# VH-VL binders against LON peptidase N-terminal domain and RING finger protein 1 (LONRF1), part 37

Target 1, 211 residues: LON peptidase N-terminal domain and RING finger protein 1 (LONRF1), of Homo sapiens (Human) (q17rb8r558to768)
Amino acid sequence: TAELSHLTKNVPIFVCTMAYPTVPCPLHVFEPRYRLMIRRSIQTGTKQFGMCVSDTQNSFADYGCMLQIRNVHFLPDGRSVVDTVGGKRFRVLKRGMKDGYCTADIEYLEDVKVENEDEIKNLRELHDLVYSQACSWFQNLRDRFRSQILQHFGSMPEREENLQAAPNGPAWCWWLLAVLPVDPRYQLSVLSMKSLKERLTKIQHILTYFS
Below, E stands for the ipSAE of ESMFold2; O stands for the ipSAE of ESMFold2 at other seeds; V2 stands for 0.75 times the mean of E and O plus 0.25 times the DockQ between their complexes.

## First folded at step 16 (VH-VL; framework fv_umesolerbart)

Design o_26n (from m_h23n with heavy chain S56N; at its last look DockQ between E and O 0.96; V2 from the best seeds 0.84)
Fold by ESMFold2 at other seeds, look of step 16:
Structure o_26n (fold): chain C 211 residues (1-211), chain A 123 residues (1-123), chain B 107 residues (1-107)
Amino acid sequence: as target 1 above (211 residues)
Amino acid sequence: EVQLVESGGDLVQPGGSLRLSCAASGFTFSSYSMHWVRQAPGKGLEWVSFISNSGNNKYYADSVKGRFTISRDNAKKSLYLQMTSLRAEDTAVYYCAREGYVPGDRTEWFDPWGQGTLVTVSS
Amino acid sequence: EIVMTQSPATLSVSPGERATLSCRASQSVSSNLAWYQQKPGQAPRRLIYGASTRATGIPARFSGSGSGTEFTLTISSLQSEDFAIYYCQQYNYWPLTFGGGTKVEIK
């Protein structure tokens, strides 16, 4: 958890894949427009851009995740490998264009903190239950699939003592969404949620369906 | 219980200034984008202005651009509309409105609305 | 700016009858349409979002339909408390825009 940059206006948007808070998102960049976008992000010092999936009605989804640039490796053939990690989640307010790439004004999303003591207890119970269900799912995977997940995404993050400490909620939730082979609609819905309870409940439904 | 209470509506001369306030309770104010919507006496609804949850993005109806400024104070759970260069066509009930929440979809609908505060601009 | 046109301007109906209210957008707004009810001296109350999703606590007699440019609010069996002005609102484009309203009156 670290707060990232407060960039909210005319944010450069890479229209490609689903990104999640805390989850690495390695990219192969070959398109001139996205090479330009990434060069500008480095040169201006922002070192971030938004990631959104494509959308048939609006060119790109109404929700996305900021990617923080960690490293760029230039290849001889003109492609680059961009090492990123997911940061803050956002809602798209207004769409724009700059030099062939999409931009957006955005609003950052974070979880609403539950303060009622009975609700905190209920939240903990739900969390623990869904975490156990996620662990069981992972343990019951065929070895090949489990190995592929570990290779590409790493281990499931451990449970956090304070469920509400991080603005995005527990990291394990995001890890799980990254690894699950689920419909983008479920992924976008969970990305957009301001309630840990809602997120946990949706994750539970996904696990059950899946499953 | 979610509640929005507007204040500061008054009689003012053309060219004058007025500041409207909206006090929010019963919800996490800082988590929601907020709007002003107005209704001229006996007329329909007109969207006036938007402010994002952090205050960093603000949008205005063309009829009010350059004359009205929306702001918020998340510590005080308060939304403001600073109005300048008032005109007769600004006469309306002004409603404070909370923007919606619905996972995965667009949210630019209003629930709840305040009771409204009347602004009258007359010579 | 997207112009929202509501018809009829006034609809006179008896209690227990069905009321059908029309809203037309000047360009496609997808399903990004809300319906509000407003009674004299009161703030508007949200009935429908997403063209067809009833808000929490809104009775089943209210239903919304349509997408793109043409939208309908239907009140299947009008109750005494349903006599009000109804507004549609698009939220696909900035600026946000409302229709001119349909007043539903007792016949």
Scores: ipSAE 0.773, ipTM 0.899, lowest interface PAE 1.3, mean pLDDT 91
Fold by ESMFold2, look of step 16:
Structure o_26n (fold): chain C 211 residues (1-211), chain A 123 residues (1-123), chain B 107 residues (1-107)
Amino acid sequence: as target 1 above (211 residues)
Amino acid sequence: EVQLVESGGDLVQPGGSLRLSCAASGFTFSSYSMHWVRQAPGKGLEWVSFISNSGNNKYYADSVKGRFTISRDNAKKSLYLQMTSLRAEDTAVYYCAREGYVPGDRTEWFDPWGQGTLVTVSS
Amino acid sequence: EIVMTQSPATLSVSPGERATLSCRASQSVSSNLAWYQQKPGQAPRRLIYGASTRATGIPARFSGSGSGTEFTLTISSLQSEDFAIYYCQQYNYWPLTFGGGTKVEIK
């Protein structure tokens, strides 16, 4: 529920991969600690946990994304197949540990909307340019790679009428970041951005590198 | 024109209470974590308290824990520090400070600072 | 908590000369170190964050370096407005802590 989506203290953290808003993140869970974490999330009704990549200095990165549990399937061999999708982005404030899994106090991140009409116009122009670059990149992929992306991540989300309606900006930006073979530091930088203009600019630089 | 303006500093007796306020303008207040930092006369800077952007997480220096309460009202773009059981060592200029923003990195540095409000605890 | 030690406590320097200020942490703070300038009767002003990144609007004569436990602020050619107290601050661990300050004064 909406009440349960405001978890900010001692949030359970799965330390594994990058997750992004709106992007599916299917998991195979076999470690007892993470099975316990998932079970607790379901039993308490929160149905959410944080996802962070590992970090050399701090055990896990300073930024992550909440995963919403859509479905859990328990296998006879002791594994669980957990169907999740990315929700809110967050910054880690303070790290902890519970029963072998990591926890964190967090603060959620949202885009700051621009209200100046000239800036909105420039934002739309940038968006349309970068969206076209993304479409061109995807169309120029070899068939096997395009098919793999479609199978694992689905099709590119549709262009959105109001670029600033969603707190995380357009979904296609996150889809693209998830499918591009990008260095983790750029992934974390984009994940943490509070500006759609910043995000589109970084995505444009990444796409230019691949062209 | 990002501005932070503190108010509520006063002369109080030991054991007394005060409520400090900080009015924010020129930025999206609800998007930033906020801090209080103090400076005793002729002394250095001491971090006092932290509050996250939504107000859901709060941290305190050991010297003030249990006596001070940080809070915020995002609709009014205001930060508060409720001080109780005041002691002579709490005498200081109290600064309101906005936490930084750097994509991908830690942000617990301060920009901007308010001009400060003086709290004097003396019998 | 992390103790931040600044040296020297006072540095006497002539205008146009180079000033070098030191800040040492009691344990590694990685590059999570900021520098502030404070003039009498004023609030601190941020100069440097991330040990070496100059904040927007800060003159190029200010530079920061170091990582781990040892950090340096350098002012390459002192101007009259640079005579002030300078503080370092770590933000790797809670609680956040400041050094005791270095007063830069005219020789």
Scores: ipSAE 0.837, ipTM 0.916, lowest interface PAE 0.9, mean pLDDT 92
ESMFold2 (binder alone), look of step 16: mean pLDDT 94; pTM 0.958

Design o_l14k (from n_26t with light chain S30K; at its last read DockQ between E and O 0.95; V2 from the best seeds 0.90)
Fold by ESMFold2, fold request of step 19:
Structure o_l14k (fold): chain C 211 residues (1-211), chain A 123 residues (1-123), chain B 107 residues (1-107)
Amino acid sequence: as target 1 above (211 residues)
Amino acid sequence: EVQLVESGGDLVQPGGSLRLSCAASGFTFSSYSMHWVRQAPGKGLEWVSFISNSGTNKYYADSVKGRFTISRDNAKKSLYLQMTSLRAEDTAVYYCAREGYVPGDRTEWFDPWGQGTLVTVSS
Amino acid sequence: EIVMTQSPATLSVSPGERATLSCRASQSVKSNLAWYQQKPGQAPRRLIYGASTRATGIPARFSGSGSGTEFTLTISSLQSEDFAIYYCQQYNYWPLTFGGGTKVEIK
């Protein structure tokens, strides 16, 4: 019935895949429980739900990303196509269940900004280096793989002048994590990081493996 | 240097009320979940309460639920514990504790701890 | 609620010897276990988290092991500053719970 909590208590959780801030996450919804969950989100006006990858020990991972519903399209075969985009990252505090779908109490995560002038300079240098590595990786992909990424995700976002302006850091980092063929464990670790330096360092290590 | 400094411990009578404060410095307070943990004289440690980074989720030990209220003011970098209906068994040193951080894993361990503030509930 | 049982309650050990402290959970807490050291008149000090991960600045003689319901803290060569009370704490379930402590004292 009516949702009385804010978007940090009993948040509906879609257990499926990794989602990232700013990254589109189109969904094909066919399971009755998730159709109910999404209908409720629209009817209550919240128009968002959490996305977590599955976990063998806990049913779903301890970290996830909110998806903001942009549009829902009914298909003739009974499926719905739900257009979403990633919003805030979160940590799961406590798990629950409602009408067959998972819920969670959550806390949102944001990057901690560095203010020391020398650390900001070092961060910009690291950022530019890793961005260059990412561009090189993308340009050196086989044509069919690059085309698939462009079709599904679009081109890599341009780097941002103020790399600490957004609460989740630069959008290109999340785009890259969404397209990289890496183990979900590494992706969950990066999703949970509150430091842009940590995230860039991890991305650099991943990219170096592919070079 | 990351520091937590508790204050407000006092001698109170059973049934009384008291508000504990914890001043945080040396870290981004609004990025961390916070806890209260207590220790009766000569006894072990007991977790008391949790508050999420934004303050929207709060959890309590059964021994204090309904009597204690945790709160925080991120602008003032302060954590509070409002205690009511105090009992003799609430006599303890009360520690303010910052929740941990480790990417990808559970974080509900404590570092640092404050020095503690003594609450004595006695007639 | 998860009951954490520490044994022994008191461990008498000579300096330079090995101390082994046990912590048992009433049900699996996976590897979500921390160890703390507390000296008289002081706040607890975190030693270990994740059952086996030594915190930064903690001497290598401290090590943790175990998972599920059985956990061990080992001090491989006791120093004079290691005589204290040690607590385990699980963080897999709410409420968070501590063991009753093991006092490590000189023989």
Scores: ipSAE 0.881, ipTM 0.936, lowest interface PAE 0.6, mean pLDDT 92
Fold by ESMFold2 at other seeds, fold request of step 19:
Structure o_l14k (fold): chain C 211 residues (1-211), chain A 123 residues (1-123), chain B 107 residues (1-107)
Amino acid sequence: as target 1 above (211 residues)
Amino acid sequence: EVQLVESGGDLVQPGGSLRLSCAASGFTFSSYSMHWVRQAPGKGLEWVSFISNSGTNKYYADSVKGRFTISRDNAKKSLYLQMTSLRAEDTAVYYCAREGYVPGDRTEWFDPWGQGTLVTVSS
Amino acid sequence: EIVMTQSPATLSVSPGERATLSCRASQSVKSNLAWYQQKPGQAPRRLIYGASTRATGIPARFSGSGSGTEFTLTISSLQSEDFAIYYCQQYNYWPLTFGGGTKVEIK
């Protein structure tokens, strides 16, 4: 089953929006090509496809996130409501096409773990500082925006005991990126980072800009 | 310090086989895609092969496709190139090269390079 | 396959002078271009990636510019250790391809 969950060749790509690890991504699918793509992923048992934003200079961005299908509901009007959640991040190696939808060869990305004790301590300190800044930003939002975020995305995930346990780092970082109104270039840069320190530093810069 | 050390270069006859190895140290090997690049004596550089970080995607130059096989063992931090049906044109110094890293952009540039291992194909 | 053409093939320059190396791609490679230096008997060393981003530890006298099909490497004040062969390499398309090199030699 691990082989099926580690698709890396000719991976189906939905070209639409940014997706992030651990973040729900509900989709309304009406285009025949994407209905076909999703039907195939279910029928083959993989129940996954890649999500990438469009790119003016390529057909889609060089980085994306796999979406895992949790549920599909087919509507009478031809639309499908697809309940997905973000999984592994990836880099696009080579682009292709199949039956009207994009495909890609990909490689998955994981954070490089810091093993030095002093560096782990410094990483924890940075994490706690940036997490506090994120909480302050969220609490200082106008009530309308805070309510919309809670309704669509839920609460910020709680901090994790082991910062480096998950291959993609803390879930709250990805939740925050999904919620923040930042330029796609910043989003793609952070999505592609293999260092939690780099990610926290960039998030801190973004939060400082908004405060 | 980051190091790549190639080995296995030798004199072989046309039609022969040879296996090159590259030992990596000083970085998280499993986090990087890897390449082989060669340089014939007195000539320029030619990209030979690519393998993704997990080893699941492999690409080859047309000049070696079907004859060379790239592989890696992440537990041993090692990269390999199995060469078969060798030709005189394959005579070169073969470099092991680590693919780059830069957030948000393409990364198929090389840093560092090993010092290379010489393969000579002659009768 | 993308053909990378470097010119001149050989550039004779005195120490302290400015050297300008040209690299042209047969199709647009955007900014996905790297420059390498190779000294006699040594492996190549990366100087520039992303057409214009100087790698860590590379002296400020090395500068890259250009995008699309035309690229330039400039060495603003040539030092004795800069006499080498310089290669450009595109990484926008598979297969990855190098230029034929520009040999920078002492005048």
Scores: ipSAE 0.881, ipTM 0.935, lowest interface PAE 0.6, mean pLDDT 92
ESMFold2, look of step 16: ipSAE 0.870; ipTM 0.930
ESMFold2 (binder alone), look of step 16: mean pLDDT 94; pTM 0.958
ESMFold2 at other seeds, look of step 16: ipSAE 0.865; ipTM 0.927
ESMFold2, look of step 17: ipSAE 0.865; ipTM 0.930
ESMFold2 (binder alone), look of step 17: mean pLDDT 94; pTM 0.958
ESMFold2 at other seeds, look of step 17: ipSAE 0.859; ipTM 0.928
ESMFold2, look of step 18: ipSAE 0.872; ipTM 0.933
ESMFold2 (binder alone), look of step 18: mean pLDDT 94; pTM 0.958
ESMFold2 at other seeds, look of step 18: ipSAE 0.870; ipTM 0.931
ESMFold2, fold request of step 19: ipSAE 0.863, 0.854; ipTM 0.930, 0.925
ESMFold2 (binder alone), fold request of step 19: mean pLDDT 94, 94, 94; pTM 0.957, 0.956, 0.958
ESMFold2 at other seeds, fold request of step 19: ipSAE 0.872, 0.881; ipTM 0.931, 0.935
ESMFold2, last read: ipSAE 0.876, 0.877, 0.871; ipTM 0.932, 0.935, 0.930
ESMFold2 (binder alone), last read: mean pLDDT 94, 94, 94; pTM 0.957, 0.958, 0.957
ESMFold2 at other seeds, last read: ipSAE 0.872, 0.876, 0.876; ipTM 0.933, 0.933, 0.934

Design o_l34y (from n_26t with light chain N92Y; at its last look DockQ between E and O 0.94; V2 from the best seeds 0.87)
Fold by ESMFold2 at other seeds, look of step 16:
Structure o_l34y (fold): chain C 211 residues (1-211), chain A 123 residues (1-123), chain B 107 residues (1-107)
Amino acid sequence: as target 1 above (211 residues)
Amino acid sequence: EVQLVESGGDLVQPGGSLRLSCAASGFTFSSYSMHWVRQAPGKGLEWVSFISNSGTNKYYADSVKGRFTISRDNAKKSLYLQMTSLRAEDTAVYYCAREGYVPGDRTEWFDPWGQGTLVTVSS
Amino acid sequence: EIVMTQSPATLSVSPGERATLSCRASQSVSSNLAWYQQKPGQAPRRLIYGASTRATGIPARFSGSGSGTEFTLTISSLQSEDFAIYYCQQYYYWPLTFGGGTKVEIK
């Protein structure tokens, strides 16, 4: 259990790319507003900010992922290299602005755990099937694409014994979504799901499309 | 199976206070944002207040801001509305409502609604 | 604050006929619109969300359409249980707002 800030009001939002729980999200920060935002996150001790993709109607999407700052390296040319990893998923409640960067009131999302023993068994069966499909997809990629994924994202996380221990479910699901070339709206939909069964079912559908 | 049951509606005088409660069952209460919505006699529906799943974000209609306080107790699966400085215009049936769930989209619609509890403010 | 205007205020139709209810927003609310049915002495019941998505258990005769500022609810063949007041509600902006309602009554 880590002692983390539970920001929910006026959370600073970096509007750039899709981020996922447990997935590294390296950033090159060059704009003064985002450099200020990150400096504030470090100075206040929160060491985190929200990441959302852009949206044509709302400036940024209705769902995102908190990024936890692991390290910051300042370059001589004024850029910063920020090493982050995805944390909690969230829903945007209300949008704001502060000193040139976006902010949001948010609510965090967690998977609803199933407690029925038959449902748990069915969930494990579905998980193992979809995990095998994901492994097969990855091993059947052309060598160039597989190497690029390994270099930028690392290896697919191992399956986990307790599927429901983490609030966001198995890490391999998020890794897979990060590397799959699917429509951002599909990825955003999966990011927002509160059910591991829903998430696995959608991932299975996506993998079938690529088969 | 999913149920919301309001209580605490009563006849009160202007300037009075009243606390409404809503008992939730049949779903994971702590996973959902909650609302109060009211309906004055012979009138339409008016959104009153919102509280996020963890209780850390709260929003109010301008007509009640500063007088009403929404709260929740996730351990007791209960939602509350503390009303003060009540006015005749606050006379209404007050509904407890659960916010929706739709992956990828906005969810600020209501399902289910409670049966409502009547608040009457008159001399 | 977004004003939701419903028309007509009252719609008289015969059973088996089609009813079309209109809802207009003072600004674009994208597709973030819901429809509710309310009968006397009862809480509202959700029919439609996302402007056009029918909730589970709602009969196929109910359909919603529209985006932006103009929305419709269509009941393709009215049944006796469909005579009620219908409300639209936007959920794109805070505060959330409802239309004034359309009463659908037997002709």
Scores: ipSAE 0.841, ipTM 0.921, lowest interface PAE 0.9, mean pLDDT 92
Fold by ESMFold2, look of step 16:
Structure o_l34y (fold): chain C 211 residues (1-211), chain A 123 residues (1-123), chain B 107 residues (1-107)
Amino acid sequence: as target 1 above (211 residues)
Amino acid sequence: EVQLVESGGDLVQPGGSLRLSCAASGFTFSSYSMHWVRQAPGKGLEWVSFISNSGTNKYYADSVKGRFTISRDNAKKSLYLQMTSLRAEDTAVYYCAREGYVPGDRTEWFDPWGQGTLVTVSS
Amino acid sequence: EIVMTQSPATLSVSPGERATLSCRASQSVSSNLAWYQQKPGQAPRRLIYGASTRATGIPARFSGSGSGTEFTLTISSLQSEDFAIYYCQQYYYWPLTFGGGTKVEIK
C-alpha cells in the first residue's frame, strides 16, 4: 500500500551488501535476527527492508537502498532464500536497534530534474554516449563473464525514452553499477547522487578506467 | 540565486505563541532537509530543529521539545516553526538554514542561512 | 549531548599574523565538524566542512584540521576582513551542537 511504501522511521536494516534501485538482490538468510526481520515485514504487509553495507565507524553506511520482497523460500537446512529487488535510495538520519538487527530513520533520495531545454538536450547527448559505451563494454566481455552476469542479474535494461521519468533515473545505470567491480566508497557516492548528469559522468569514468 | 527569507518574528509575552516562516527560492526545496538555528542577543548559536526533505522525520533540541513544532510545505517552498509556551530564554534571532549536500558523506552542516527574524519574549 | 568547547574566547591578532582557533568535542565526532564565520549584523557563513574541506569561494588562508575530539581552524595571514566570531559545529550525533565561539579581534 502507499502508506506502507513510505517507511521513514525505525526502518529495518539488513547490513550486508550494496543494493541499487531496480536491481535484483537475492539473499541467503541464515541468521535468526534477519529471519525475524523478514517475517515481520511479510506479516505486517510492508514487504520491505533497507540494505546497507557495513561501516567500520558507524556499524553501517550512511546511504542505502530499500529492498522489496518478491518471494521467500524456506529450505530444509534452515536457510531462507529471499528474492528481492531494489527500490528507493535513502540517507540514514538516525540509527537504532531492534531484537538484534539494526534500524534507521531515513530520508529518501530522488534525482533533481533538469528543466532547462538546452541542459536537457546536453543530458540526452551524454546519456546516449555513455549508454553506447556501456553496451560496447558488455558486448566485448569474455563469454564466461557475460554469461555469469546474465544468469545472476539478467540483461541490461533497455534505454528509456524519458531519461527523467523515473525518480532514480534510468534503470540501466544501476544495473551497470551492480555488475562492475567498484569499491564500496565509490558505489556509495554514486548511490547518493541527486544528479543524473553526475551519475552518467561517473559511469563514463568507470568504463574508461576498466578499458 | 539561492535565498532563504525568514519572517514572523515579533514581541510576545511569556506563555504566548508565534509562528515563524521561511520562504525558499533558487533551489529544489523538496530535495533538502531544513533546520532552524537560533542566537540569543550577544550569545552563540544553538541548533533548534530539523525536518527531513519529505517532512516525515523531525528532531528537536531538548530545550524546545514539546513546545515547538517544525513543518514544511514543499509545494509552497516554505519552512515553518510553530512556537508555544514561549519563555524569556527563547528570545533570539531565529535563522532558517538549508542542510548541505555531499555525495556519499554526512550533510548536517548549513549553507545557506537566512538573515534571521527576531523573537523577543518579554512582558 | 556532545559539548563543543572553543578556545580562546577572544583572540587579538595583528594583521598578517597567524591565528589558531581550537575546538574540542566531549567525545569523538569523527571528521563531522564544520566551521562558520559570523561578522557583526550578519548571518553565519560556512567556511569548512568535514573538518578540513574548504567551501567554494573561501580564501586559501583558511584551513581546518583535526579529527575525533580535537580540531583547529587556522588563518595563515590575518586580513582586516577576518574580524568576526568563529563557531565550530559537530554533526556526528543528534542533537547538533555548536561551540561557544571565538571572537577574533584585529589589533
Scores: ipSAE 0.849, ipTM 0.922, lowest interface PAE 0.8, mean pLDDT 92
ESMFold2 (binder alone), look of step 16: mean pLDDT 94; pTM 0.957

